# VH-VL binders against o27280: the designs that were tried, part 19

Target 1, 266 residues: o27280
Amino acid sequence: MDSMNVPEVLEIKRIVEESESVKTFIFSWDFRREVRPGQFVMVWDFRDEKPMSVSLIDPVRSEIGISIRRVGEFTDRVHGLSEGDLLGIRGPYGRGFELMGRDILLVGGGIGMAPLAALADEATARGMRVDALVAARTADELLFLDRLEAAGVNISTCTDDGSCGFKGFAHERLLTLEENHDMAAVCGPEPMMFQVMRILDERDVPAQLSLERYMKCAVGICGQCCLDDTGFRVCAEGPVFWSQELSRVREFGRYRRDPAGRRVPW

## First folded at step 15 (VH-VL)

Design ca39
Fold by OpenDDE, look of step 17:
Structure ca39 (fold): chain C 266 residues (1-266), chain A 118 residues (1-118), chain B 107 residues (1-107)
Amino acid sequence: as target 1 above (266 residues)
Amino acid sequence: EVQLLESGGVLVQPGGSLRLSCAASGFTFSDFGMTWVRQAPGKGLEWVSSISGSGEWIYFADSVKGRFTISRDNSKNTLYLQMNSLKGEDTAVYYCTRGDYSWPFDYWGQGTLVTVSS
Amino acid sequence: DIQMTQSPSSLSASVGDSITITCRASRKISNYLNWYQQKPGKAPNLLIYEASTLQSGVPSRFSGSGSGTDFTLTIRTLQPEDFATYYCQQSLSTPYTFGPGTVVDFR
């Protein structure tokens, strides 16, 4: 049951349509296997395997949720599945978020809200005050708003087109907010995270950022997710990093590597 | 040696359109974000727009939002600025610079003069 | 938006002098400040980035200091080629904003 690197074939218990492009797949989970917000699992559709963040952790219902955005062939296939269908799940892997203090700020962009939603649930359960800045290109791409609201999260939204909330980017909205927090958790596109991190740094707010890089093995052996200069492996040392760690990573926010290991600009 | 060469600056009527180009050489163009900065005659510098290496991340000054479009062709090592609905206030020397949110503006072109006048 | 100011707007100096230019931000910007030099009819050149890091190729007589809201550019032993306009620029957040510039002229 606790064998690392062996996918467990699980039945999709429920599917939640979060948006036009995002679905959350819910599975029964044996919580003898601990899972933390910020950790990821490898999802196997018996053809290919991709890392996915855990977006729901429900010990009461003995369930976990994995939110998946439809972006390519693999996710297209997965989005075509129905309740009762099977997927292979191995994990969880990686370093999750660490909660500290009383007041926490969540800054998420797009699918980056997935791990943050799970973190929000834990934080609120601990009696923390949670503020969330939820960013997306358009209003219809904003994720988990109802869920966050139900959890007691104070939500601020921003959209590129101004269709909901602040018109602009997350870092721009954040700059307009004067309130300080004990810590922040950030997840989304790296250009967003890079700029948000600078603002949080200026404010002396401890920040954790979750990277979404290409991962192959998930166990720190293949090197596909290694970050330049530091040698950090996103799957092993991350995906959650402290801002101080990422400040040492030259490539952060500037470029990534594709499956072939080639540099790709953001 | 890093080189940036702007072109396309001419006299144009208010409400008109113009496209500026910036030819880059001496570095891997796609590895860097690019930025347009303009300078009205006898005035200071004003940030106009930035674009990431892939072109997916674009930022504009409020003064040009909805009127200007920034783009790039990495196969041609060229940066573009499409300017529509031009106003007198848009009269300036437009500089192409290397840099964006993650990099200082470390190299500049010679600039190209855009004059908007009736 | 973050507003940038500079002081003085202009100053006259002689070759060999040491001069200091001040830049202020309307809010704290940590060390996310760059300095540029512009000569008449020429494009700006980057001198200092992140408040105090000297750009490659820039003479060591140029130095930057400061953090938060107040920043300074110092030119030691002013050279004839240093007579120009100097701009500060915050890089904390969009929109990126420049100071109004400081003109350094011959005395």
Scores: ipSAE 0.915, ipTM 0.952, lowest interface PAE 0.5, mean pLDDT 95
Fold by ESMFold2, look of step 17:
Structure ca39 (fold): chain C 266 residues (1-266), chain A 118 residues (1-118), chain B 107 residues (1-107)
Amino acid sequence: as target 1 above (266 residues)
Amino acid sequence: EVQLLESGGVLVQPGGSLRLSCAASGFTFSDFGMTWVRQAPGKGLEWVSSISGSGEWIYFADSVKGRFTISRDNSKNTLYLQMNSLKGEDTAVYYCTRGDYSWPFDYWGQGTLVTVSS
Amino acid sequence: DIQMTQSPSSLSASVGDSITITCRASRKISNYLNWYQQKPGKAPNLLIYEASTLQSGVPSRFSGSGSGTDFTLTIRTLQPEDFATYYCQQSLSTPYTFGPGTVVDFR
């Protein structure tokens, strides 16, 4: 719709408190601009602009939802907004998830469940069997459990502290699961995704993983979201990558770069 | 030249506590995860704990979980292992090594001996 | 936990021999396997990672192979400095378990 690719100013229609630290902001959306699970939007609060994953895609109600974790100054300001307040939205951008086969495994850590919740809705509507491994540090950080259950998703949980489900990390829980899947979709902290990818690769399960990097332009021009060695741009060739693509990326799981280009460890 | 130097290994009674240090030099310490591996006298190697470069991602062997704490001070290029509720089975040479979930253990210190006995 | 075994537990060899050491994992680990050498009284040294990739500075007489559950370390033209204990270690998942070691000693 927008030929200039500037933010469209939209009214917050509804706010859902997903947890103490995560809110979903719901907007009316004209689906002539198609949105796919795994794509992202740039959210502008009239001072700063950050990429955010789309967590709800509802063409019937003409709505999208954007889930935002409070982690800093920008997200604190956005969390302070009310229904009726305005935000700028540009996008969607990036490559979304591609569904294949009958049986899909979702592995999500923390806010990483947001794009996977959108994917789960599409997969179940398509008639696929959906298993989800939902991971967090603690039970109160497990996201979208009721929504996934209502959609017919088979849920396994794990928490670092054991307060809900398996006590341990997602990759450790995954080793104890005896399932064959046609594909997997993974999103969460990059160290979790790295370790999960190793296990999925060992099982010969095709996996798509959604990366998060610092972004400025979101359209592939400025180079701020580039991955070392390959030159992949997370905003253009990603954020969703196949595990085969990431196997060539040495920085995956090991480090990222700040806006000044300095290596930052995980 | 990458160098790792462990210190702090001594004789400790069962139930006691001890803190090991590993001084790192010759590389950008904060860029790398770090690991403790131990070896009981005459025995094989046992992974104890790993910590990521930022210190945010920490892993423990089941045998030490809840009793040991791993930490790092990137401003001092130092890795630490706090060992509490020590048992005879914790008697070992403790090696500091560079690596974590994302890298093999490519550089090792010479180790420090911890003896737990009454 | 992924259990690692090694065979033989010890072997005797002469300088110039070619030897092989085997390592087996209790489950498939793809190529996520490392080999270490430890000389008496010294720390281990990394020889090979990802089953077959030589660490920088390791002589070409060392080689590794295998995938899945069965792996081998081969030392061609054994040298005096190669008499040591060799450990395999899986890196698929925590806990990062080591094999029990193979002692390579003088005949």
Scores: ipSAE 0.719, ipTM 0.873, lowest interface PAE 1.6, mean pLDDT 90

## First folded at step 16 (VH-VL)

Design cb2
Fold by OpenDDE, look of step 17:
Structure cb2 (fold): chain C 266 residues (1-266), chain A 118 residues (1-118), chain B 107 residues (1-107)
Amino acid sequence: as target 1 above (266 residues)
Amino acid sequence: EVQLLESGGVLVQPGGSLRLSCAASGFTFSDYGMTWVRQAPGKGLEWVSSISGSGEWIYFADSVKGRFTISRDNSKNTLYLQMNSLKGEDTAVYYCTRGDYSYPFDYWGQGTLVTVSS
Amino acid sequence: DIQMTQSPSSLSASVGDSITITCRASRKISNYLNWYQQKPGKAPNLLIYEASELQSGVPSRFSGSGSGTDFTLTIRTLQPEDFATYYCQQTLSTPYTFGPGTVVDFR
């Protein structure tokens, strides 16, 4: 087995169109290399490299899936690929989710549902009860609903425009739900996660949140993904953090840093 | 010193439109979310709308959803509130304040009076 | 929506007195509560955030306490400039809601 830091050139086995802007790319995977929900891989299109969460882990079929939203030049190129085309994949990296208890709540927004979908599969396979709050701007942007339903996940939806489920934001919907869980996993835009985390904290529900930040090396060396005050590296100490850890991070939910290291507001 | 200065409050007919402005100074405007809070004459405070630093994340009170629009121009250090389909119950002093979901409302402008009346 | 109430609606006090204002939330809101002071014809000023954190520049005679549903603002050794209306605000979730206010007048 090659070094973790050397990209393996893999053939796209299958492409699933999740929405207008999101595709899942499926690859054959050697599971001698363990991968956990919440971990990410670096995807290399032979021009540029970007971190992407693993959204599918299937040891039976010996496959992994990477869901990618079309948001820029890199993702635009990747979305132009076809089955049989090649991509470089290195990893996995980072800290994944930990499962605890019997009842788990997943709260996801947009592409943030990618790692949560993988977590849902693992949780349900372990016999856990899984509730998922899936949020998006509009109904057509809701991700993995059929997949989650097939896995036995209890789904609640919310959309900004009310086109599906609760009209409003995830934290607003969550507030209306009275049931507590043994653990929660959250992933989506940081403004969403920030507000969801407060509600979970108030309810004393242990929560893990997955951050999406600019990453360069993925191995904790370059420091591009360092979080202010704590020095946490999203690629090494994360991307999955406990709420108690993020409560110490000043910039969480307030700003991020661009590739030049400049502060960018949410 | 942080300063917020609202403007644009006038008398307007029901069903009319009005745009309020808030000029900010004394801090990096884009680093902070901004909020509008209003106060009807002799009444308490009511949250109206908040907008994140980039302007991408916007929140509204149900009482103004679909009628009001919040926006900002970070190049001008200015916050806006576009009010359409105004009603009598929209009559209030409108305050511009620094803060959003992630910060308390720590600085306030002097407010601008909007009167909706026939 | 989370409803906020305050008690009393008004109170009279003298300079030098210690006064207490109570704020209650319709549900638990942990420590996500702010206190504001507003004088007639003026904008509100932040006094306390996160239930007990004193805002910079605010005199130490102001203090906040509480968690869950019940919160208290205490003003020790009331000063002439402290006669005003005080509002609590929950920040757990949108819509952010304020209490109805407590008027503190001269006795």
Scores: ipSAE 0.927, ipTM 0.959, lowest interface PAE 0.5, mean pLDDT 96
Fold by ESMFold2, look of step 17:
Structure cb2 (fold): chain C 266 residues (1-266), chain A 118 residues (1-118), chain B 107 residues (1-107)
Amino acid sequence: as target 1 above (266 residues)
Amino acid sequence: EVQLLESGGVLVQPGGSLRLSCAASGFTFSDYGMTWVRQAPGKGLEWVSSISGSGEWIYFADSVKGRFTISRDNSKNTLYLQMNSLKGEDTAVYYCTRGDYSYPFDYWGQGTLVTVSS
Amino acid sequence: DIQMTQSPSSLSASVGDSITITCRASRKISNYLNWYQQKPGKAPNLLIYEASELQSGVPSRFSGSGSGTDFTLTIRTLQPEDFATYYCQQTLSTPYTFGPGTVVDFR
């Protein structure tokens, strides 16, 4: 689009404290605007706006949930809000996950489990078998475990410090897990995703990975979310990419660009 | 053009500590992950630890986890390896090399010898 | 951990010979394999990455092949500077294990 959407001001209906640092903000949503797992929204706090994961998609109750990790000034301000307070929401944007086959593997690191929790709900509703590898630095940062369990997801965990499940990184745990999945969906820190993708490629498991980049317009006009050498725009052609698409992206797993266009290593 | 120069290798008693450094030049240091690889006398190569360009992503071989730490100072173009609780099996030439999980190890320093014996 | 083996452990060859070194991984690693050369008293140098891609500045007489568990480094016309020890390394996952090396000695 040549113009950007105006944020819709929505009331926070409910807040779920997922962890010490992560809250899910639930809003009423008109599902005439379709929302799919893997798409994102721009959240506006009347001073600034940031892309955020959609973690709950519930057409039956006409609700969406947006999970936000406290990491800076914007997210600190949003975490200080209460039920009944207002936020601007524009979107959804981007390409979501595509489900295929009957057996899916989810690999999520930290807040990256948010879009995967939404995908898990859709996959289980379709009758798929869902395995999830949930990774975090510590046990208290493992997200959505109760929700995944209630949905019938088979959960494996790993933590960097070993406080819950396997002690180590997601890619190290993955080597010890069942290898026969029809597809995988991966979201988390990009170095984790790079190393996980390598293993999934070796297994010949079709994988979709969700990238995060700096965004301003979110509709593909400003070019701020472009990936080097390919011209892919994370907000338009992504944020979810197939692994074969990412194999052509030099920067994947290696660096990103900041708002000024400067290369920033991982 | 690319140069890596290790220093700090000496004789140390078992249980002791030692800090190695690697001075880098001829490239944009912060753009690259860095790795320590060691080679015991007369033996093959052993990966020890890698660190990403930002310093945020760090990996260790099981043999050194909990005893070694890796760090970098991008303002000084320097990679470090802090080695604690040293054992005889840590005796090796320690090489600094450019690369990590995302890049092959394409440039290497000359190595610095660490000897652990009583 | 992914174990790497190499064959032979050593070989003797003359300038002009063509030689083959093999590397085997304990599990499938796709093409996530590198080859390094180490001359006596010196640090290793990268020759090949991703099983078959020649590193910049490496002579075309070096080639790599293989996928899965079995890999080959070939040197088609040995030069005096090629007498060295050669190591393979898997890069599928941490720990990034090396093979034990193959020593190529002069005639």
Scores: ipSAE 0.777, ipTM 0.897, lowest interface PAE 1.3, mean pLDDT 91

Design zb3
Fold by ESMFold2, look of step 17:
Structure zb3 (fold): chain C 266 residues (1-266), chain A 123 residues (1-123), chain B 110 residues (1-110)
Amino acid sequence: as target 1 above (266 residues)
Amino acid sequence: QVQLQQSGPGLVKPSQTLSLTCAISGDSVSSDSAAWNWIRQSPSRGLEWLGRTYYTSKWYYEYAVSVKSRITINPDTSKNQFSLQLNSVTPEDTAVYYCAREYPRDYYGMDVWGQGTLVTVSS
Amino acid sequence: QSVLTQPPSASGTPGQRVTISCSGSSSNIGSYYVWWYQQLPGTAPKLLIYGNDRRPSGVPDRFSGSKSGTSASLAITGLQAEDEADYYCQSYDNSLSGYVFGGGTKLTVL
């Protein structure tokens, strides 16, 4: 196995509290290694290993950031770490987002904004106009708003409870937005992405969507991240897929898989 | 505007040490975002990276494994320069030698190059 | 033999599109960024492409880069006489712990 498939032990350089439940862990990074928005890393806390999306790519400061939502034992332990503590990082892995045209729409739900925040930085650095629809349950869970605004991103918000912006779901807010984008990038809860994809397809907007599935090897060998009917491996052919590719996937938006590979409802 | 000016002898005898200097104007050799590289070029080998040095909280050095036992790159903050020493040269070390800035390091590539110095290793 | 493989030559007529390939491995192009340089006769190389597909300020948009798997490509559209030069790809190689270059491609504008 080459050195890119073993974890490198890195020191946490700093921690940013993004919300009550989300922290961004920042590491020094050798930018000769390719890292693209939409790719993920495997984070190892010396007990377990989990995939996490890259949310900050900053070559000028030589920094990479990984945003992690507290949802279970692994993420609870990682959230308990401090600056100076160590984590294992292997990767990055997967296919990232491809930018095209002049105008991009980002649609992010919850932690799904993490890879889109990195994409927004790259898009603005390339001179693109960026609109972002940022969705969450409540205002306190809207992620990266200040960072996106500072980058010149035009932000629309929606919250389930109406505490900030449009009251309702992302796809409902999307129906009220301008329909003049060259492409879209979408990441969030899979039911949200399914509804958003339908709207974007009807509008003839090329869309890329980032999926999550259970992963073990992260390089396409073990088959744990496969999608039904297509054989797509989320860790190898994705996690970012074009909407055309996902239109062929029967499981998308309908069910998910647990760590044992069993089908479970959304 | 950043400029790199090379100096050093163009003829070196076999078994001796090749020494070149790269003077920097418009930037600092101790810039925490840059790396300072040496590259050589010959008809038979093409472009060949030799090594780099850069500063963060301390100085770091990276050398190509092909020359690692013979090469030294030294920054000099007082003169705003960095040097190349290559020991025990042979005719295979005959090449045009370039210094180059890499900024920001690791990502943007070598964006400023010196003019090149032909060094011939011959008796 | 160069670590990265390029065709030794390429040619085109003014206005045409030409591509220059760069073939590597999982220890370099497969995991690391690709850079491209243009070298006019008697001069130092000049950075054309970084980050696989990005252009430095001042590089014409007729130059573009791309990467697929362990291979990269430089495309030149609207070919002009002044594009006649040598072109080199570069990456980092983890097994060699250093930057590596292709052997270069001499582009002739006919």
Scores: ipSAE 0.662, ipTM 0.855, lowest interface PAE 1.3, mean pLDDT 89
Fold by OpenDDE, look of step 17:
Structure zb3 (fold): chain C 266 residues (1-266), chain A 123 residues (1-123), chain B 110 residues (1-110)
Amino acid sequence: as target 1 above (266 residues)
Amino acid sequence: QVQLQQSGPGLVKPSQTLSLTCAISGDSVSSDSAAWNWIRQSPSRGLEWLGRTYYTSKWYYEYAVSVKSRITINPDTSKNQFSLQLNSVTPEDTAVYYCAREYPRDYYGMDVWGQGTLVTVSS
Amino acid sequence: QSVLTQPPSASGTPGQRVTISCSGSSSNIGSYYVWWYQQLPGTAPKLLIYGNDRRPSGVPDRFSGSKSGTSASLAITGLQAEDEADYYCQSYDNSLSGYVFGGGTKLTVL
């Protein structure tokens, strides 16, 4: 697996402005190589490396997309790039989502919609009925709405300030939705996911949740992304976990570890 | 409907060059969405991918390591066909040779095959 | 001898479910998609499965593919007499920089 651990220098084929703070960088991809929604890649800007979820998987166009939110120095640099510029891409890594049943519910918050958007494309392509609850702080932070709509996804929106859709949090909106899904996929702020998982468990809806934790090596060696108290490595056993797995994870929804390994609250 | 029609000699002497042609109908050899492959099959070696060519703004060639030093795949846009040349053949190169299309390229597999050509290497 | 390992033979009775395995490694099935082909006697292979578990147009839903880790599997439900054929798995191998095939499985319908 040594070869797959070497970053491939790829040209940015296109950049899609998703929102004020989110861009999707599109790259050519050899689709002999498997890539699944929910998996992540390590993005290398030749100075630093960060894990990013795959948000677009298009075998017809031979393209993948990575959606990146501008949140720090690394992402600031990446957001300054243009089409034709180069990035190092290592991966994909991690366990992606599994699709089951006919009806799937997606619950996403903020940039958490990135992997879910890719999942939505696959699910719809497979003929599944997809409902998506898209949550954000404000209307302008809602991601992939046009894309999801074009794919035939039934969208419900939720905003903290009520600027679009349901005013409130995703778990609150979820309580008002029907309980007829075969499975759910969830990704967003961990407190959101924790609440959503609770509701889905009560409804006996199988759920997969994608965690975002500090990852360094992406290959399960460094242990920086280990979860208490199971020892699950987000990069190896995840980032997608079943709710049953996360029920064993003490820190889920409660705290995370910083780069120094210290517990920090959400 | 896309069809591949193979042609070429079925008998080649050792040390000579094996030459086969695959004529394409219903598609273009220069389609930017397709790849054109050669595969062979023998009882001793089973199915063996030999190589492929495809066009994406320019021509690309990929060859199997086992035959890389001896193989050439050439597209002919004027005749809408692609050919296989395998140099310095030995009896081990005796097999049924197939041309095949990938469409779309990479992900979708080889969806159209030629009828196959038995090539026997014998003195 | 083949990079991908298949059982040399499989058998079933009409209506039965049959599974054909394909074992590889991290350099192929572990990282790349798996394709399946059906080859009837005296004919060229026919694409049966692509993308691990997708069926091309015209392929009955009795055929299904799956992949886990470094292994793939082809399942045939409701086995029919016409299913008697050789089946081959295919993947890409990064160490060989090329497509690789399994040794093939001869499926006999009893």
Scores: ipSAE 0.882, ipTM 0.941, lowest interface PAE 0.6, mean pLDDT 95

